# Ledger of designs, part 5: VH-VL binders against o94451r108to261

Target 1, 154 residues: o94451r108to261
Amino acid sequence: YSRPFAPVVHSRIRFRKSPFYDILEQFNAPFVVPACVGTRNTISFSFHVTPPALSKLLNDPKQYRVYLFSTPSETIGFGNCLMEFPTPQMELRINNQVAHANYRRLKGKPGTTNPADITDLVSKYAGPPGNNVVIYYMNSTKSYSVVVCFVKVY

## First folded at step 19 (VH-VL)

Design t2
Fold by ESMFold2, fold request of step 21:
Structure t2 (fold): chain C 154 residues (1-154), chain A 117 residues (1-117), chain B 107 residues (1-107)
Amino acid sequence: as target 1 above (154 residues)
Amino acid sequence: EVQLVESGGGLVQPGGSLRLSCAASGFTFSDYYIHWVRQAPGKGLEWVAYITPYTGYTRYADSVKGRFTISADTSKNTAYLQMNSLRAEDTAVYYCARWSYNAFDIWGQGTLVTVSS
Amino acid sequence: DIQMTQSPSSLSASVGDRVTITCRASQDINNYVAWYQQKPGKAPKLLIYRASSLQSGVPSRFSGSRSGTDFTLTISSLQPEDFATYYCQQYDDLPYTFGQGTKVEIK
């Protein structure tokens, strides 16, 4: 008989390069959104905006943005990950406000899903209320990992 | 009115420990990033660490990572720097400073830490 | 880490002189530079942020500017109370880093 290996925990996700933005930093450890077939689920987590990122968000908000990324957990560590949301049947809230994003995937067109631009919902203070993400979803056949990233846009 | 006051500095042998305090008055500590910046005698300024008191999130310079721990007690409007495994190169005046999103706008007067045998 | 190379390391000048201190960043840091004045035995005092914005209560003889990765602090007419060491600081990324300082001695 064999013993199973301890699960690998990834601290960072590397996404495919985009001509439209550069990822400058990742604000949270990848948060797992478990598979959820035929039922509803809710997940929540927090992220922290670093002092240099906050300076840029306050001073240059057209150039610097905060994006929420998602990818199937199984693909992490096996090359550059593609942006993909868990399911079209989801709602993303940042600090209790609904984020507007397109959650749909297109058949035969990999990499067509954009990360969610959540910049205008992010708290731009070191103090209260902090930064919280809530995802309501159903019918996700895979586990996904979610990160909030600081980006420079072109 | 707005003030930061450091305390807890002193003489310690290599390998020893000290705990510094940074008490704030005239403003709410948990509304800001709070940093420690040090200055060796006759030398320039070196960033050490920061804390976000509201969330507890921290970052450290590589030179102190694993040896120093920054913390905050928001009810006392105070940050702390626990310094372990001290080395001679840690000898410095330690300032706490408020980060106002574009600069260190409020500094304490500093507390001297001397690490020598 | 972003290096800030500050020049000169020291200078002597007379009251009324125009003084210029420079810092060069090791990479593009946009305008994310602050300047501080420090007198012996005292904490640093903020003069300039965002390369060119004057902090409240700082005399208008102090100014800052940027050309690419080169940043300057100018004192248009040096006063006796300007005896101090001056530091630039980048805040584009952590770790925040400072220039090595410029000691301004008044003749």
Scores: ipSAE 0.675, ipTM 0.879, lowest interface PAE 1.5, mean pLDDT 90
Fold by ESMFold2, last read:
Structure t2 (fold): chain C 154 residues (1-154), chain A 117 residues (1-117), chain B 107 residues (1-107)
Amino acid sequence: as target 1 above (154 residues)
Amino acid sequence: EVQLVESGGGLVQPGGSLRLSCAASGFTFSDYYIHWVRQAPGKGLEWVAYITPYTGYTRYADSVKGRFTISADTSKNTAYLQMNSLRAEDTAVYYCARWSYNAFDIWGQGTLVTVSS
Amino acid sequence: DIQMTQSPSSLSASVGDRVTITCRASQDINNYVAWYQQKPGKAPKLLIYRASSLQSGVPSRFSGSRSGTDFTLTISSLQPEDFATYYCQQYDDLPYTFGQGTKVEIK
């Protein structure tokens, strides 16, 4: 648990707009992924798909997707956040299946990293087993905040 | 036979409390979103709240937030609506309904709640 | 909140008549509309989902359509059992909202 400043808790993250998708809903409060240097760490959390989102995922799966976003925790509340994964040395699992995403960022070019499209790994069901995220990572020099979002793609 | 049965309605004074039950049969309760929808006498339908019984996740209409609480007991295949600080405008027939991803496909027959002095 | 403006509030018709009921959404809601029938003292009954898809067991004289933010329920030839109140419902976003209802009465 990190508390370098005031105990301000943000319930949402506002990301820079993209011409390729609109963020419609955040499924979870921003989850903190602490900095971790020299060893590996594991973070896990759950998210809930709302009834309207599930309707759309089942009826219009080309148009509606579920993306996982990440941004340095320190940037939240200071304008539009840029998409950035904690480290290239990470593995993302959704419901025990490996998600495939490009975790690399281009040095000096913030906002060039795409969120992870995890739609095909999300349980599209109100009942068991639910939806779980696990992140295995190492060598993240900053704290990051992670949200799973419901998006419309174009 | 798939059904929902509400119970627990009645006459209550303003400021009072009441707990409604929604008993499900013929289907696995924890596989669905369960909602409450109400209808004031002679009026239209108003969404109240939902629960995901498997996870316990809930959301409420602004008009009832902080006063109403949904819960579920999966072992009894039953959802509950605890209504506190009741007001005259809460007078309605209360339906529980199953959300089947594109519609409320199963409704209970409703239970009347009357809030009056 | 998404508003659903339903019209007319009531209408009178005879058995065999064609009846049209309209809902207008306050914003684009794609096809996420359901229609329900309710008889006095009874729970609503699902007729149409996704604006135009007929629920199993519902007679084919019921149909739904969409034009932009306007949604229409049509009963092609009224039957005696069709005299009831009809509601549209959007499910594009929470809170789910309903039109105020259209009472279809015997002329």
Scores: ipSAE 0.670, ipTM 0.880, lowest interface PAE 1.6, mean pLDDT 90
Fold by OpenDDE, look of step 19:
Structure t2 (fold): chain C 154 residues (1-154), chain A 117 residues (1-117), chain B 107 residues (1-107)
Amino acid sequence: as target 1 above (154 residues)
Amino acid sequence: EVQLVESGGGLVQPGGSLRLSCAASGFTFSDYYIHWVRQAPGKGLEWVAYITPYTGYTRYADSVKGRFTISADTSKNTAYLQMNSLRAEDTAVYYCARWSYNAFDIWGQGTLVTVSS
Amino acid sequence: DIQMTQSPSSLSASVGDRVTITCRASQDINNYVAWYQQKPGKAPKLLIYRASSLQSGVPSRFSGSRSGTDFTLTISSLQPEDFATYYCQQYDDLPYTFGQGTKVEIK
């Protein structure tokens, strides 16, 4: 973890609406997962759960979740971004725990990838350890932007 | 005893700066959100900012963004509020408060900041 | 920002009276409301959290309730030490916002 020296202004990524959840808050500025071909790459970043979000996660756990979203960086400017992960073979770790999710879309069907539910791995606590994301990946031909969001599920 | 104690308040001129301190005792400082809440004389309560002492994340009210900086020193169990470019409307009793996930359960006694020419 | 419209701004009551203070949220905030008591020259004191949960050490004559976006603090039988200013607070979203306050004065 690195402590910020100044307030960070987050750029909001607008994902296509889902009938299954509403995005209530974006916890981090989009983190860029760079293209990587022929070699493995590892990126890491931290995110913050706000007090209101934490209150909801603790008090109403069935209604609120924490999802990790990903989209090609080149699509951010167009809005209504679709979920797509750098590679279906990637490994996602939250606070050193492996997140289990399906990062593969249906062949020929864009937008069929679901965000990764990382709620159970997120610290429900203001103190240590915080929240750290690590992504292991290779053979990603595009740059992707990753954000962690607080969602209400239906 | 769980306690928060503010200090550093005083009289400053508009455009001036002041640094408040909030010393915590009786609890694990790094386990909580620490907030500043202020109250203008004879007025209500206004949330100012918060920090997570361990990770260092902060958020601010729009009224103080760019002028105030909240920080914390976990080795001293102390939170700070650096106030720059002070305005008359910043005149208030400044409280530090511990957020216990559902409410501010612990408050300091407050320290008065008066901004006047 | 979420507004908490508190009413009344002040009221006069006698010892033993039932006192009711209301806050209306500008939007649906579930039950993420807290109530505080503040006496002159003192910091606020937590009374109620999660709209209706009584804080430890607070007398049972204090209670909180919710109806939609309306939140009510009730003192069933006002005691001499209860003359103070009361504030509601929402914590559904940032920034945290408070009601304008209700001063409970002796009649």
Scores: ipSAE 0.904, ipTM 0.963, lowest interface PAE 0.5, mean pLDDT 94
Fold by ESMFold2, look of step 20:
Structure t2 (fold): chain C 154 residues (1-154), chain A 117 residues (1-117), chain B 107 residues (1-107)
Amino acid sequence: as target 1 above (154 residues)
Amino acid sequence: EVQLVESGGGLVQPGGSLRLSCAASGFTFSDYYIHWVRQAPGKGLEWVAYITPYTGYTRYADSVKGRFTISADTSKNTAYLQMNSLRAEDTAVYYCARWSYNAFDIWGQGTLVTVSS
Amino acid sequence: DIQMTQSPSSLSASVGDRVTITCRASQDINNYVAWYQQKPGKAPKLLIYRASSLQSGVPSRFSGSRSGTDFTLTISSLQPEDFATYYCQQYDDLPYTFGQGTKVEIK
């Protein structure tokens, strides 16, 4: 729709299927990472691990993981979204610890960017301090939406 | 001694409201998921809702969504279930239970809610 | 929602008998099953978690097992205090769901 009657708000993001994992649950509503050119920006948000997800993370951590996904906000609702980080110039922290991911986009190879596996940084605990995401970034030419998902890996 | 104690049950007319309390003792209740599970007379167990007291996140069974609200006061080590627009089918013993990551390992004694005209 | 179909609905057995109770899940739930005992007028009591792990303080005559989507609770030598209703519960996904219960009566 080039001129819709009203803006559509998406509570979930549908990513292109992967042979390496299934997305079982999205822990947060998509969080917007605004475009940021010529300056630095910081965003933060929290997510909640549900009781069945925590049981699986504690009992079967090789099969069940927590992945952080990102996609350009403008692509949501127009088919299966591709995994893409806001910029190579970013740092992702989960519970104040640096997460490891390949933030680079490969030219001519859409969908080659992997989500960040943040499982080992996620609190396996219902109580304090909870689960927080912080993204430090610069030079993102478009707005991105970020979700933390519970996945089963193969 | 680790305990959960429910209170606030009683007789109410259809369309009425009740507020149940679940007081925890012997453990820090904000360290756990706290659930409500109900049992209609002579029937089995039905999961109702949970709260993560530290963060305030909640989830509800479809049968109660929009009518029941679970909340917590971590300073009082207590969870609450506000039940509005009560129906005859809500008649049950209501248990609060601690989810210990693989099971409900601590249950309260239950509090009876009877909804009848 | 995941349905847990429990059988039998009731049984009678003598002290010393081996008793088995079964639950079938409507889909693959791995080993995310717990078993509870409930005596009249009391809250449920945890017996088994993760299909086969015995809760601390539960007598060793209780055991649990899994075969695919079929789960069993076994009481190897029934005692008079085992008169109760038994429930299975899946915790693979919300809403958590229970079997309808099995009432065990002592002859």
Scores: ipSAE 0.673, ipTM 0.882, lowest interface PAE 1.5, mean pLDDT 90
Fold by ESMFold2, last read:
Order: structure tokens, then C-alpha cells, then sequence
Structure t2 (fold): chain C 154 residues (1-154), chain A 117 residues (1-117), chain B 107 residues (1-107)
């Protein structure tokens, strides 16, 4: 016997594997960026760099990076998620500094968008002020889930 | 002078509770990761938990998860380890230690917790 | 969890001897290893970090090295004050884990 699906929030997102990096750790629970059509919206959240990740970021910064990932919220339960930003009309700030990434996607070719490398904007310090993400966006017809991940690059 | 000082250890019966304190002096507590590491009598070292005092983020070893809670009061430069549902295998000297990104560079003197009936 | 297998469990040596203590990691942990000295009734004291970097104020007779997943602490000329138990620790991932310890006794 069964009953209708009860909502279960996913604690992590499983992205499609890449030959260019391995995802070692997800720093935050998936944060929802709601749909927003015809207006501007702003979301913010914090993430925590774990002690082992911080050791590696300080000691081996060419090999270890911090990437911001995004995927449509409706797809996160299925695994093999593809990288997709909410809209090309977005601005990502890490600790009040603009991150430079390619937010564009090729229509009909999902998974061609790279995650944002935010490593140089991440505070490499356990104390204040912490690590904060702000996304300014408009004209996103879908809800997106966003995670900041610790990665090893090749 | 940089110091960590533990307190609150003692004798407790199985199923009981204790609260350990870790008071920092000579440095700003909220600038660092603070960990608890324990050592059973005559045995090696076991990592227990850490806190980031500035954010309150915590992580626990599986052996204590759900029974121990780490917290911090940044206004008092002090971390706490609340230990509930204590078992004989929790008997140990409990150290608090500062993580310096490549090592535990500052340790307290330790406080003994003995769990026996 | 990453296991650190430390050997020997104990050893006895004379003043002036070269002493080596080894730890084997259960997986690749790069150079994220620290070594500690602990005397009876005292907290551990840091000797080596990043496998081979000597902590400030530690005598130069202590050194560390790595070969793959094998890590070695060496005391080049054992002194009477080196009677202690030594631990390796990995910090590649949580939970941080320690070797079981090596008790060094001076003959």
C-alpha cells in the first residue's frame, strides 16, 4: 500500500560528472531562487567552509577551488543534474564583490554552462565576516536550486 | 598568553549528563575553528566535534552525534560541550583545541570524564 | 573514515639513536598529516605539519617525510627528553583521525 508523495527536501544535488573537476563537498543545503517574471528579485544566503576545505584552499589553491552551481529546482530529485543559471540577466556577488561568470546557455543544449568559480572571492578565514552570497536577478521563469561546492580541479 | 582551559569534568553514571566548558584567553575565540578531542585512559586520540564560533556551524563524530551538542558564547570567549546519554565508552580526558588550518596548535590541559555505575 | 595505521606500538632505544615511526593512510591524503608528542599527564604538542614542516620551537632533530600513503617521523639523535608517546594525524577530511600512538622509551 502507498499514499501520495510527501514532500522531501533534498539535502544535496547530484550533478552530472565533469572531466575537469570532482565535487568533494557541498557547503550549503540547496537554496531556492524563486521564479521571478517581469520584476527584479534579490536572494541571499551564507555558506560555511569546513576546516579541511580551508586547509586545502590555503595550501593548494591551484588544485582546489570553490564553485557555485545552479540547476532547475524541479530536477534535483533525479540525479545527473545539469548546470543552468536562472537567467543571463543576473548578478552574483560573493562577500559584496561581483563574481564574473558566463551565465548564458545555448538554447537546446543543456549542460553547456560552466559553474561559477568564486574561489578568489571566498573569505579564507574562520572568523568574521563569514561567507555570503547575493544574487540579483530578473525574468527567471523557473525556480532554481543553488549550492556552493568545494571542488578539485584537473 | 594564548590559552584554552577546560572545566566541568567529573564522575557520572551511565545515562547521565555533563556540560564541559572551554574558556579561551589571549586570542579572539570567534576567529578560529574550535574542536573537542578526547582520549580514553591508556588509549589514543579521537576527534569529537568542532564549532565555528562566529557562525555557530557544528559537526560531530558519528559516535557522539545526537547525544552531544557543541555551542559557543562569543561574548564570554567560551565553547561548551553538552554531553547527554553518557556511556562507559565516553570515559576519557576531553581536550578543547584550536585548529590553525594545518594543525591543532593550542590545546587545553584536558578535563576527565568518568562514566561508571 | 580515513584510517591511520601507526607502527610500532612501542620501541626502546638509547640516547643518540636514530628513531623512525611510521603511519600508513588508508587512502591518498596528499601531505595533510601532522605529528604530535604527548608526555604523561599532558596535552599533545605539535611537532610537524604538512607531513614535513617543522613547527616553530621544535628541535631540528625531528623531521617528517612522505612516500605515497606512508608517512614517517624521524628523531635523528634521540635525547632523554624525547621519552613520550607520538601520534600522527590526518586532516584531509573529517572526521580527523589519529594513529594509535607509538610509545618511545629510552634505555
Amino acid sequence: as target 1 above (154 residues)
Amino acid sequence: EVQLVESGGGLVQPGGSLRLSCAASGFTFSDYYIHWVRQAPGKGLEWVAYITPYTGYTRYADSVKGRFTISADTSKNTAYLQMNSLRAEDTAVYYCARWSYNAFDIWGQGTLVTVSS
Amino acid sequence: DIQMTQSPSSLSASVGDRVTITCRASQDINNYVAWYQQKPGKAPKLLIYRASSLQSGVPSRFSGSRSGTDFTLTISSLQPEDFATYYCQQYDDLPYTFGQGTKVEIK
Scores: ipSAE 0.682, ipTM 0.883, lowest interface PAE 1.5, mean pLDDT 90

